# Ledger of designs, part 38: VH-VL binders against q86l99r1233to1411

Target 1, 179 residues: q86l99r1233to1411
Amino acid sequence: SNKESLPFRRDVIEKVINHLRENSLDTEGIFRLSGNMESVRGIVKSFAHGEPNLSFEVHNISNALKHYLRSLDPPLIPYEFFLMLLDARKNEDAETIRNIFWKIPSDNRVVLTLLVDLMVKISENSNVNKMNSKNLSIVFGPTILKPRTPTLDRMALMTETQLQCGIIQTFIEDFHYIF
Short names: E, the ipSAE of ESMFold2; O, the ipSAE of OpenDDE; V2, 0.75 times the mean of E and O plus 0.25 times the DockQ between their complexes.

## First folded at step 24 (VH-VL; framework fv_adalimumab_6cr1)

Design y3 (at its last look DockQ between E and O 0.43; V2 from the best seeds 0.00; counts 0 for: pae E 7.7 > 2)
Fold by OpenDDE, look of step 24:
Order: C-alpha cells, then sequence, then structure tokens
Structure y3 (fold): chain C 179 residues (1-179), chain A 119 residues (1-119), chain B 107 residues (1-107)
C-alpha cells in the first residue's frame, strides 16, 4: 500500500500488546474482524504521537495495531531478512529461522518477541476466539514481513505470501525454540 | 441477504483451461475465507480449494494441485478459480462457499456452475 | 489423509421415524465436523457445525452428536421435506474432506 509510513515506537507497541494480552484473549476473531474504521484511524494516530488511546473496544485497538505495523517502513522485520527467512521457510528449516531472528536489531526483536508471544497466547485459546496459529499467521505474515520491492507477478506474489504466513506460523508454533 | 453466484462454467476439451468466478454480495467479502467445492454428476462433494480473506493462505486438494489456482479480488467482491490442464474427472458442478474462518464450516453456498470436460 | 466414512449409504424410512446417520473419521478431528443437507438439484445447506451446534433456521428435529472419530446426525421425526442426501465434513485442517453421503428417502 502507498500509505504514509509511521515512526517506529517501541514503547507504544509494548503498551498496546500488553493491553491486548489482558483484554483480548477470549475475543472471537481478534486481529481479523474489522473494527470501526474511524476509530481505528484515530487510534493509529495516537500511536504515532506516542500516546496510545486504549479506551476503545479491543477490535478497534487490535486493528489499529495491525494497521500501524503495516504502515512501518522499514517493516517490523527489516527488509534484509526477508529473503533469508523465505528461503529458510522453503526448506522447512526452523534452526535457520531461529538464527536469522537473533540477527534482527534489538528493538525490532523485542517487539517481535512480544507480538508473537501475544499470538501464542491467543492461539492457545483458539477454541474460544477462533484464532489459531494459522489464522494469526495469515494476519501478520504480510503485515510485518515484506519485501523491499513488491512482486509484480501474481503467482509469485501468492507464493511469497504463503511463505510470509508460514514464517509467522513457525514463530508461533515453535516460539520457545526460536525466541 | 448473503448471495454467492458462480459463473464461467461450460463445455471444454481435455487439456484446456477455464476460469470460474463467484460474485459475492450481502456481506463484507474481505472478512471471510472462501472455498471451492465440486460435485461430479451423481457423486458426492469434494473440497477443491480455499483462500483466506487477505490471500495470505491458500490450499488445494491433491487432485487439483498444480493445475488449479484460487484467487480473489476483494475490491470486486469476487472469487476466482483458474483451472488449467482440465481432465475428464474435473467434470462437476463447482460451488463457491463462504467460511467464517479458514478452518471452519461452509455457509452459505452458491448454486454452482457446471463444468464439463469432454473430448 | 483422514478418511471420512458415512453409514449407511442410503436409507428409506417412514414419515415420523427417527433417522440416524453416522460419520466416522479415521483419525481424531475433535468437534470440527459439519453436517450438510443437499436436496436434488440444489446446493448443500449447513445443518450442524462443531458436531452438535444447530445452524440458525434449521428445524430442531435435527441434532448432531459426537467427538473425536464418531459422529451422528439424527432426525428425530422424519418429514417429507427432509428427503435429501446428507454429508458430513471435517474442517480440523485441509483437506476438508466430505463423507460419501447418505441418501434419505421416504417409504
Amino acid sequence: as target 1 above (179 residues)
Amino acid sequence: EVQLVESGGGLVQPGRSLRLSCAASGFTFDDYAMHWVRQAPGKGLEWVSAISWNEGYMNYADSVKGRFTISRDNAKNSLYLQMNSLRAEDTAVYYCAKAEYYDTWFDPWGQGTLVTVSS
Amino acid sequence: DIQMTQSPSSLSASVGDRVTITCRASQGISDYLAWYQQKPGKAPKLLIYDASRLQSGVPSRFSGSGSGTDFTLTISSLQPEDVATYYCQKYDDAPYTFGQGTKVEIK
């Protein structure tokens, strides 16, 4: 998307993640179901200004976080790790994925750890919230792991997206091994 | 009212290609996973393919893997199935179906479009 | 892959009869099972999801039970409008395999 990039604010993201950990684990369709777009936009703006507005319903907050992360440039997982991770995923190599993770810059790595931890917690309650590791990976794969240059070929893009999601799924399912 | 309308079916020769479409209305299309299910004449139901709401995840039955491609255009509220290298055994009514989440039941179903592969 | 086996393949019963259809999975699928009704020339209709949850708008004479590998669809009192083929489906993971179907007719 050609949306304007927002500044990376670790402190804000941590607050939002903590809020969601406390208030959204039993929320059906968390991160997937849409909130009120006007509210979501407002919340995203609050993130950018360093004062997250967490007074809204959790769907609005979760969507705001999703949109905010999507707008980051570079993405939460920096561009230089994109191809390495995709290749590792193609080879179903969790060890390589782990090694790559630990090469990510510290601030990004911390946020990523918190985010995936939240996903793990959500997925553990998937019988209630319907958001298993697969569903969560579908949401966050293309959100936090992006190429520097978008793929133009439709089929290649589809394959790329599958790999993006697969990496996030690996993060969730092998959390204790990777993180 | 939720509606799914399939189109694009017809008679084709083996080895040819066909593209099916499913037009969705009455719901927020990009909030739901979509599936294709087919039914050969006088036979049971067979799941064909699935795609997530954001195209981040796709799956295929082994019988169609490598030949069929599922896709969607959320802006057009449309689901597609590109079928290449068609075979006689691909002859079926093809249904599109809505799913609340990726690994859930199907509801509702379209009325289906008939694909006949014959020499 | 997990196999889904329905029994019987077909049955004929009288109006008002209790009808039972079984579906067996070759491996455990928890409660990730749906039942569909398909009338001749029509698209399938969802009856039951999560093994035992009745879909909105479906008559209460329909019920589902089971978990793991063995599932049952029951029609407590068969009605003329229930003439159809019924299918079970797993959705624990891909593939989302259907049973072979059970054709229900009235005597």
Scores: ipSAE 0.677, ipTM 0.889, lowest interface PAE 0.7, mean pLDDT 94
Fold by ESMFold2, look of step 24:
Parts: structure tokens; sequence; C-alpha cells
Structure y3 (fold): chain C 179 residues (1-179), chain A 119 residues (1-119), chain B 107 residues (1-107)
């Protein structure tokens, strides 16, 4: 039951994303397949302390990034943008999604751009790594785009989850328009 | 050891609801997808529902869509199936199963919990 | 939706016989196919994944082959403990459909 939030460290996240860009594009199931539990926990701690340890097999590093981003509070896309983005997605309004992206704080935008660029590169090599934009959106939707107060209504949660994934899928597929 | 234990089965009347639970242990629950599969007495296996590790993917067989809701509580290492508007044809043993990702094979399976829908 | 058809629906064979069970998908599913064994009164157990990869702890007399639409589970030398129902399952995309099963008995 103990959930810890972690600090946002732009420089750490940049190093980890760059490492993955250099080492993960050919890796089958990257972000989909699990890592070693103890290794992943240790790597996440190194991120939180500002001293990323990247001397691990690539699945452990990708899982550590995934878990680190999930543990950020506020999330990578700050809470105040959640409802705006979901509403823009409901209306299929990519122009509004782009406008909202550019209102996100600068440090968060830089990290989000690097992360989505990585996802674009992975998806472009999906015949090898088996991770397309839909697969990646499922990994990252609820991970980086979250409400401040989660709903208790299970039907609403299903709808929110689909919209969260849709936003990330839009980021990947319309990368050059939005970013 | 990896272990999956279903509970919440029982005898219910048509039109009523049940909530099934699956308690997981021996692995990092929120790294894996989970599924529900059912087996009517003397019949074959029927896939029911899937949920990804982060709840970003949820899907259902057509026979249960709109009536059943899969969910998970990663803090409690628990998988759930809310079954509403139960019908006689929902009578089955319900298994939970672990998958590496939502679209992979199932290993292991729980031992199942029996749901009987009868007036 | 892709249908999964197993054949035969049941079979009886002698100890030591080679047993072959087939599974056909109505559309191509690449190698996203698993085989499960279910003994009476028990939960299913994974035997083969990705069409041909033997799960850890499964006896080497079990093997799988095929890709696309046609898949085969083979038991090279049937043993008394292999009395079970065998299911194929696709997982290329939802629904994650099972075949109807093949009962294997000793004559």
Amino acid sequence: as target 1 above (179 residues)
Amino acid sequence: EVQLVESGGGLVQPGRSLRLSCAASGFTFDDYAMHWVRQAPGKGLEWVSAISWNEGYMNYADSVKGRFTISRDNAKNSLYLQMNSLRAEDTAVYYCAKAEYYDTWFDPWGQGTLVTVSS
Amino acid sequence: DIQMTQSPSSLSASVGDRVTITCRASQGISDYLAWYQQKPGKAPKLLIYDASRLQSGVPSRFSGSGSGTDFTLTISSLQPEDVATYYCQKYDDAPYTFGQGTKVEIK
C-alpha cells in the first residue's frame, strides 16, 4: 500500500531517453516486456537521486523509465492539462491538442518531445521490435497523463483510459504537426 | 512461487450481479497483463476479458461486453471481474490468468471459481 | 472474428503412439498461437507458445509447429499421464479465441 512520488529530474530523463534511443530500437517488446524486479527498483532509485545507472540490460532500463514516469507527482503532463487534452481528443481537434502542448511548462515540453520522438522511432521500426503506436500509447497513456483525482466510476475510467491512450497515439502519429 | 487465487463465485439468480476477485502473489503484479477465461461445465475454454498492466488496454468478448467490467488494483495485487445482468449461459468456472503482455500466452492460471446462474 | 478449428475433436491412442492434433485459423495469425493441456478437474497448463516454443518444465515429447493458419501439436510417444484435453489459442489481436478442444484418451 505505500506509494511514493518522485521528483522531476529533466537532466536524468534526457540521459535515459538518449540511452534508449541508441540501444533499444531493435529490441523486441521494448516497454512491453518486463525487466528484473530488483534491478528495475534499483535503477529507479538511481534516477530519483540524480545519478542514473544505465549499466543494465535494456529491458531493465526501459522498465525503470516507465516506472519512474509513473511515479512522478505531478506527472510529466501536469494535472491542469488533463481535462483540456481529453476534451480536445473527444472533439478530434488536433489543432487544440497542439496549442495545449505548447502551453505546458518548458522543461516538461522538452522531455515530452524527447520521449515521443523515441516512441516515433520505435514505432517506425515495429516490424523488428513489435511495438507500434497503439502498443506504445497503451504503455504511456495512463503513465504520463493522469487526473489529479481519479474517478471511482468504472465506466468513466474506461472512457478516460481510452482518451488518455488516444492522446499519446495522436502525439506519435501526428508528431511533426504537434511538436 | 507464482500464485493466482480466484474467489467470489457462487449461486445467483438471473439478472443479478457478482464480483469476482483474483489475488496474485509471487511476482510483480503491475508488470503483467491479466485475463479472465471461463469454462461452462463439460465445455471448452472461452476467453472473457483482458486488462493491461497499466489499465491502458481493456477488452471483452462480445458475449459479455456491456455487462462485465474488468479492473485491477495494483496496490493490492488484485484483479476483478464485475459481472452484471447475469444470464444462465454465464454459468461456468472462471479462471484468472497471467500474461507477459495483453496479447501473449497465459501462464500461470488460477484454479478457478464456480459461478452458477440459475433461477 | 478469426475462428479456431481443432481436429480431431477426440482421439484414442495406445501408449507409445505418435499423436498429432491440428489447429486452423480462419485468417493468418503469424506465430501468435499457444497450446494448453487441461487434465480432468484441473486448470489449463501452458505447453507451447509462439507456435513452436516449448514451455519450461514441459516434457520434450511435446512439440509444436506451423505459422499463418495451420498449426500442429505433436506428442511423439503418448504416455498415460497425457490423458487430457488440448486447446489451441490465438493471441494476434482480440478476441483471444480458443479452439474447441481435443480430448486425448488411452485405448
Scores: ipSAE 0.044, ipTM 0.678, lowest interface PAE 7.7, mean pLDDT 90
ESMFold2 (binder alone), look of step 24: mean pLDDT 93; pTM 0.953

Design y4 (at its last look DockQ between E and O 0.25; V2 from the best seeds 0.00; counts 0 for: pae E 9.2 > 2)
Fold by ESMFold2, look of step 24:
Structure y4 (fold): chain C 179 residues (1-179), chain A 119 residues (1-119), chain B 107 residues (1-107)
Amino acid sequence: as target 1 above (179 residues)
Amino acid sequence: EVQLVESGGGLVQPGRSLRLSCAASGFTFDDYAMHWVRQAPGKGLEWVSAISWNEGYINYADSVKGRFTISRDNAKNSLYLQMNSLRAEDTAVYYCAKAEYYDTYFDYWGQGTLVTVSS
Amino acid sequence: DIQMTQSPSSLSASVGDRVTITCRASQGISDYLAWYQQKPGKAPKLLIYDASRLQSGVPSRFSGSGSGTDFTLTISSLQPEDVATYYCQKYDDAPYTFGQGTKVEIK
């Protein structure tokens, strides 16, 4: 496991998301295909330092965003919302998911809205980019929604991951209702 | 340069256990799903098991379910296959394979390690 | 589970010939299909993904087509180095099943 965490920088994340919104919607496998490992590592460092370097091929930038978000502690969706969101997803209760979303702190909600809107735009162009809402939910579910104390039970982890993905899929598919 | 190096194969008797390892380098190991694929001598490819980057999705072929356990150590860039209750039909070259995600194709393969299960 | 059937099981062709291998899924798998080449004593090598996308570094004489249940790998002009066994593989969902293989030889 990787225990090294990175600082939350709202302004950096906004710049990166806006860049991807302008440059990635027709890119095959965006967020799914790999980038150059050395480039990705350098880009992530630039995010952490507050000066994002976006002069790279788009796959390197998307992978850097994914890695950066996964390394946040606390995660983009703060820890206290984890169990209530999973429970609402288990009950297939989108109304409760929406109510919980609006309790998330304002800075996190702004970034989350921009990120999910990007995923909506990518999924709307999935015939070109091959990334539908299910594909994107697999990338981002465990990345941005994490428990404070991870389970060591492998079966429980599998169930939690399915629910994490389901919440992100709900965000994408019901974007205009929730956000 | 992506490299996958399997180890731990050998000759074992039926009913015994063996643990395979795969050392990965040249990519960010914990971004990708990993798989085991095997090939019996003179036969075709058979998918064995998959594990996602965060271990949240683990799957097995029916032929090995309950006997084999896939695992990974992202700190050591290593993939493992614990093989218990080995049978003659488990005799094969075992390949470590890298996927983009657990539901995708295999863009890089190791050279394989031979497991022979014989009395 | 979805079965993957390749045709033919074996073929022989001359250098320069167009070679076609087919793969059939027992149920629809959209375009979640890959093709691999395996030479004797070597690990498989990815040729085609998502039914028709050429992997980086693979010669352009290889191409793939199809969707749903019927898929084709084509070698436009067979070369001596293309002697190998070719496998299709589905990845729409688990299990990630391979076809039985097609052995390509030169006459």
Scores: ipSAE 0.006, ipTM 0.579, lowest interface PAE 9.2, mean pLDDT 88
Fold by OpenDDE, look of step 24:
Structure y4 (fold): chain C 179 residues (1-179), chain A 119 residues (1-119), chain B 107 residues (1-107)
Amino acid sequence: as target 1 above (179 residues)
Amino acid sequence: EVQLVESGGGLVQPGRSLRLSCAASGFTFDDYAMHWVRQAPGKGLEWVSAISWNEGYINYADSVKGRFTISRDNAKNSLYLQMNSLRAEDTAVYYCAKAEYYDTYFDYWGQGTLVTVSS
Amino acid sequence: DIQMTQSPSSLSASVGDRVTITCRASQGISDYLAWYQQKPGKAPKLLIYDASRLQSGVPSRFSGSGSGTDFTLTISSLQPEDVATYYCQKYDDAPYTFGQGTKVEIK
């Protein structure tokens, strides 16, 4: 997607995550179901300007956060960690994943911790909101963990996507061990 | 109205390959997981494969693992099933089915396409 | 893998009769259980999801109950249009196994 990259704003992301933690845990399809696109664009714009507009319905806010994170360059998880994480996932090596996580720059690590914490809380209420660790991983895998150079091979892309989602699933399910 | 239309079925010999397609309409295709379910003549339903909206999760029944490949093209609102090394026991009507979430029920089904594997 | 077993495999009843079909999972699947209706020559149709939730557009004579390992589909008053094969399905995790089906006929 030729989306323009937005600036990384830790303070904004934290505010949004806190808001969602308080208001979205029982929301069915949170981060999955689409909101109003016009509203979402407006909210994303507010993020970029440093003053998050949190007056909207939680689907709009959650979608805005998702879109905002997608637009980051570098992604929330920096490019240099992409292949390392994928390799660790292939080997089902949680310890290596943990070690890699702690090498991530501090601001990114803090935000990632908050974000995954939110996912854990959401997943714990999956009976109500229908967003278990798999569903959340599907949403956030390619959103926050991306390669510097996209692959052009279709099968390789599928495998890559699965590994991306798998990493996020590991983050959620092994949260206390990794973070 | 939600519509799912399967195609690509036919008669093939054992060991051959076939590719099924499912054309989706009436809903936001890239928001939903999709499945393939098959039914042998006069038999019950058998789940075959599942794929999440972004292909981040894929699963196969043990009976088809290593031989079948599920994929999708969200830009074309299409679901696919590449079937290799076909066997007689793969003979069935193949349905594509829509799921609200990954690991959920199937709320809409296509009318199916018949695959016959025979020497 | 979890086995799904329906009972009975077939039944015949009169119009207006109460019909009950059971589905048993070999392991607990919580309420991740759906019921489908398949009429001859047609694709399956969702009737019940989450063990007891009626799908939109499905007649109220259909109901589902149960959790864990034992589930029941009930038709309070059997109608001619209900002639079909009914299937239960688990969706707690892959594989999304179906029961063997219950064929319902009218006497």
Scores: ipSAE 0.816, ipTM 0.924, lowest interface PAE 0.6, mean pLDDT 95
ESMFold2 (binder alone), look of step 24: mean pLDDT 93; pTM 0.951

Design y5 (at its last look DockQ between E and O 0.28; V2 from the best seeds 0.00; counts 0 for: pae E 9.7 > 2)
Fold by OpenDDE, look of step 24:
Structure y5 (fold): chain C 179 residues (1-179), chain A 119 residues (1-119), chain B 107 residues (1-107)
Amino acid sequence: as target 1 above (179 residues)
Amino acid sequence: EVQLVESGGGLVQPGRSLRLSCAASGFTFDDYTMHWVRQAPGKGLEWVSAISWNEGYINYADSVKGRFTISRDNAKNSLYLQMNSLRAEDTAVYYCAKAEYYDTWFDPWGQGTLVTVSS
Amino acid sequence: DIQMTQSPSSLSASVGDRVTITCRASQGISDYLAWYQQKPGKAPKLLIYDASRLQSGVPSRFSGSGSGTDFTLTISSLQPEDVATYYCQKYDDAPYTFGQGTKVEIK
């Protein structure tokens, strides 16, 4: 997607996450079900302007958050941590992942913590909402963790994608250890 | 109305390559995981590949791993399947399908495009 | 990988008959099962999802049941327009394997 980059707004993201924490934990397919496109666009716009519109149903809001996060440049997890995290994941090294996390800039780290906390809460209710740690990792993997330069090799890209998702899954499943 | 239209099928020799396309309309394409499913003549359905809306999830059937590449262009509402090193057993109608919740059931399906691999 | 086995492979019944098709998974897949109808020369159409949920627009004579490993598609009263091949499909995880299909014909 060639969407324009939107400004990083910690305060907005926190409000949105808090709203979703309170209103979406039992929502089937949260973050997976598409919302109304017009509504989603409007909500994303409100994020960009610093006044989140949270009057919509949670699928619209969650979709807006996805789109907003996708548009961030740099991504929520800055580029310099991408390869380090992937390497750590390849080695199934949770300790290294933890160490890398704590090197992330403060604002990003706070938001990431809140976001993963939300994912943990959602996953704990997966019997109802059908969103387990794997499903959530699929949603947020390359959305918040991506390379500065895209990979051109198809096999490398496939591996990269799996690692991206795996890292997010590790964040969720080992939340208390990492965060 | 949700529509999926496949194209790019045809007759090719073994070892050759072919690229399929699927044009999507009537829904927010970049919110949905897309799949390829194929059906050999007179045979059943076989899942081929999947790609999530953000490309965070990509997977292949074992029968096509290393040979096929799924991709998408959300700006163009298009799904692609690059098929390399084609084999006779790859002969099939290839359908693109929309998943309702990423890796879930498929609805709707395109009408399919026929790929024939023969010497 | 999980195997999906349908039974029977084919059947012939009369209009108005109750028709039952079974799908068995070699391992538990919860209710992550869909049923599709494919008429000759056409693309598959979704009938049932989550094992028992009827897709919008599908006639009420179609129903699905089951969970875990054993699933059933039922046509309460077979109609001429129901002549098709029916497929079950799991979506608990990749691969999203289909059953081999059940061909339904009218006598």
Scores: ipSAE 0.028, ipTM 0.685, lowest interface PAE 3.2, mean pLDDT 92
Fold by ESMFold2, look of step 24:
Structure y5 (fold): chain C 179 residues (1-179), chain A 119 residues (1-119), chain B 107 residues (1-107)
Amino acid sequence: as target 1 above (179 residues)
Amino acid sequence: EVQLVESGGGLVQPGRSLRLSCAASGFTFDDYTMHWVRQAPGKGLEWVSAISWNEGYINYADSVKGRFTISRDNAKNSLYLQMNSLRAEDTAVYYCAKAEYYDTWFDPWGQGTLVTVSS
Amino acid sequence: DIQMTQSPSSLSASVGDRVTITCRASQGISDYLAWYQQKPGKAPKLLIYDASRLQSGVPSRFSGSGSGTDFTLTISSLQPEDVATYYCQKYDDAPYTFGQGTKVEIK
């Protein structure tokens, strides 16, 4: 009924991330450039059905992953961790961020580790692909870390989004410490 | 088949208000940052405002800050620009444009809607 | 705020000529620069993104180069359908400022 909510499928996400790790590190604008909407929609449908179809140009795959993750409910980082992570980010406390990460359920942690590792590898090749840690954090911050109850206050939403991006940027830049 | 269609332009007196709309189709509207760009008759392009998919980043050109308000309704695939306290200098064709996020190029653009502010 | 200055403001050239338009940023913007073509009465159309990447469907006679502060759009062999105004645009951060435009005409 709710077309914006898709099931969490660890095995599907792992296959997609592994595919992108093998095929996207040299791709300019990966996760930033748009895909073909018809192709992306079909790929997302295959993810939701548990049979990922990866026989597409890599921008369509990366956009499908982005859309799939944004449509998860609950998000990849479960709702109960949202405020804790934002507070730890406000205090620039990477040790607390690490401690919170290790409390996330194991299936979500595995996927998050694979996703952030992919982002690290992309950012290490940013001279070629043009996607540094800041760029990637903007793509993924609000995508995987969301409040249970969205705010209607514009100033709070702006602050919230900046902190969401900051947490992902911390994951990428401090990967070996946190993960 | 991505389409952006602006509406709501017209002739209006200085000091009045006008609300522009942009109807989006052919893409997942709530995945993208949207922008307004304007072009005064015979002049160049001027960026006006941006709004991220979740409204987490909203920004304005200095020339419109405090007078214009950008908004979106993701359920209706629609972008809006509320223009208050209009001035003659606001006379322009107003385009909506799609971006991946706030720091990307604009593709595609709508066809524009003309706003004329004149006494 | 970073200013974007295009040169020349206008030019006339013959069909087949090589045309070069420059865009200069007042501060470094890495390669976060796009080029747009706008034909009379039409919306702008993306030609080049990230300074040098050709958008899908754009003829290969268009190319872009540069990084940091100095950028160039080149049309290797001007065609009648290339009569338009060309704009550069930075997108490293807000404001997403355009150059003032370069009008290209056929003699």
Scores: ipSAE 0.006, ipTM 0.574, lowest interface PAE 9.7, mean pLDDT 88
ESMFold2 (binder alone), look of step 24: mean pLDDT 94; pTM 0.959

Design y6 (at its last look DockQ between E and O 0.05; V2 from the best seeds 0.00; counts 0 for: pae E 10.0 > 2, placed apart)
Fold by ESMFold2, look of step 24:
Structure y6 (fold): chain C 179 residues (1-179), chain A 119 residues (1-119), chain B 107 residues (1-107)
Amino acid sequence: as target 1 above (179 residues)
Amino acid sequence: EVQLVESGGGLVQPGRSLRLSCAASGFTFDDYAMHWVRQAPGKGLEWVSAISWNEGYINYADSVKGRFTISRDNAKNSLYLQMNSLRAEDTAVYYCAKAEYYDTWFDPWGQGTLVTVSS
Amino acid sequence: DIQMTQSPSSLSASVGDRVTITCRASQGISDYLAWYQQKPGKAPKLLIYDASRLQSGVPSRFSGSGSGTDFTLTISSLQPEDVATYYCQKYDDYPYTFGQGTKVEIK
């Protein structure tokens, strides 16, 4: 079934990420644990309308951000960068990953930088929040880096998912070099 | 609180069909892969089927391929298993389980629903 | 498909004993291995993920080790409530195969 795509709103995403930076670093299972489904759906609607409502428990906000980013079309990392990044990850080529990142449109780069910086800060506190770079890459890999046409082949999907996660893990672990 | 509640099990003759349901609550169902696992009486765990968060990937154990169909309805927070052409060896407790994407274990599991296939 | 072989199939030990259960994959699975505990009449419960990481709320007497093909679950001091069947499971790729289980009893 066709899912509803949502508009890219840089200003909304920035506000949400900044809120999470201030409120989520000590939260166990942030981005992994659930929120209240009715609340999450309402928050996502507020993001899409440009009026983010952040008066909710932090798991509701983090889940709303995940859901919003998942619903973007085109995704946060535009489709034309998908194969280039996966190939660079296959070759373990962080320099090429960096070069590709800097070709991404400016608005997307700003949001991606803020998002990955948040993930870095969360991962640095993983003893408390239980979310290391691998955990976070699983959450965000397929969420923000997607093919235009999803594969129907199991082996290809598994390989793509591992590479998508690998790109995000590279962003987190090599943040100072790439960003 | 995260909950998974299976239903739809029962007694059925070989060759018949059953549809199992798993109602999910307490988490954002759309963000997770879901699985079915079964356990025949007195036996070990057998993985049955998987479905990705967006239904982009679906897979089955060879023993059920072509007979069972996994599906999900994200609007209803529900996972399903349609079991056709049931055989005596399909007799088991069927568990639904929540997983993350492809780097994943199962947590939590439902309490299971019993399917008994006998003539 | 990768086979998962647990050893032993069953064991009996005294309260306070160190218990070791092994799991071997027929091909390398990196650290994509979980351990589950199942008590009679109950659903399985996750103990260890990624071969060596304790799940939240699991007692620290449980530990996991290994990578590649050889994996171990250890209970450092067996307690009466640890009577259960233990399963390993791979999740590197489909199928997500379980080991055949190890039943742990108290003498």
Scores: ipSAE 0.006, ipTM 0.541, lowest interface PAE 10.0, mean pLDDT 88
Fold by OpenDDE, look of step 24:
Structure y6 (fold): chain C 179 residues (1-179), chain A 119 residues (1-119), chain B 107 residues (1-107)
Amino acid sequence: as target 1 above (179 residues)
Amino acid sequence: EVQLVESGGGLVQPGRSLRLSCAASGFTFDDYAMHWVRQAPGKGLEWVSAISWNEGYINYADSVKGRFTISRDNAKNSLYLQMNSLRAEDTAVYYCAKAEYYDTWFDPWGQGTLVTVSS
Amino acid sequence: DIQMTQSPSSLSASVGDRVTITCRASQGISDYLAWYQQKPGKAPKLLIYDASRLQSGVPSRFSGSGSGTDFTLTISSLQPEDVATYYCQKYDDYPYTFGQGTKVEIK
C-alpha cells in the first residue's frame, strides 16, 4: 500500500522521538544511513495505526520517522509558515524566526520542539555519530518544511533548499533562544 | 507528463569510468526514490542501485558495489550513476526508474542509455 | 539473497488464449511484488503492483495473484499487442531482484 500522506499523530511522534533520544545519540549516521526497507515500511504503517513499533534497530526507526514526517500533509511546519520562514532566513532574522515558530499550532510546536531537541542532542555528540547541525538540517529541512506548490525553477529550488536547511540549522543552533 | 531521460552512455574500455545522468520532469522529484536498472543485450532486467528522496537510503547490487555511486540533485531534478572500474559485464542499457520513497515499484521508466564496455 | 524464478521462460499461445506466468521467491516477500511488461526495444512498463493491484491504464485482461512465495500473472485473453517479455520484481527489501523474464509470443 502506497500512501502519499499519513495523519498527524502527536502521541506517536513523541514516543518515537523519546525512543531515539534514549537509543540513538551515539549511532553513527543516525537519520542518514539506510535501514531495512521492509522494516521501515512496517514501522511507518505502525505509526499510521497509532501504535509505533519500536522493537527495531534505530536506523530503521529513524528512517521510518523521516518517511512519516515527509508524508504529512500539511507538513510538520504548516504551509502558511513556509514563505515567512524563508524570508526571515534570507534576512538572517532569528527573532522573526522565533516569532513565527510561536505562531505554529500547538501540537505542531510541541512535536517540532521535541524533534529539534533530539537534533540538538544528536549534534552535541557529532564527534561520535558524525551528525552535526548541518547534516541534520540537510536531512530534515525539506522533510518538515516545504511549500504547498513546488517551484519548477531550478535556481529558485536551490535557493529554497538552502533556506530550508538553514532554518532547521538555526532551530538546532539557536534552540534555547527560539524554543 | 512524467518523463525520465537518461544520458551519458557510450563506448568505453574496461577499467574506465562513465557517468550517467537521468533528467526527471513532470513530477515532484524529491518525493520519490530513484533507481537504476540495467539490461544486458538479450538478457533480463537487473536492479543496480537505489537512492531515497533525501539520500536516506542508498543501496547497490553486489555486482556493482564499490564501483558504482548513485547520487541525485533534487534542485536539478537529476539522478546520476558514477560508474568506475567498468567491466565487460557492465555492458547494458541503463534505465532510470521512479519509485515511491517507501513503497518502491517502478513507474515510469526512462527509455534507457546504452553503455558498452569493450576493449 | 532471495531468488526470483519465473516459469516458463518462454511460451507461445494463440490469440484469445488464457496465459499464466508464475514467479516464485525463494523466501517470503509478502505481497511486495510487481509485474512489468517489456516490448522489444522499449522500456519496461508496470502492469501489477502489490502482487494483485492493477496499474491504472492497464487492460483488465491482466491480473495478478499470490502472496508469500508464489505469484501469478494472468492474461485472460491474449492479444497481439501483448507480445512481450514479462518480469516479476520483489521490493520487500534490497536487492530488488527481478525474475529472469518470460517471453510471450503469438502462434
Scores: ipSAE 0.021, ipTM 0.606, lowest interface PAE 5.5, mean pLDDT 92
ESMFold2 (binder alone), look of step 24: mean pLDDT 94; pTM 0.959

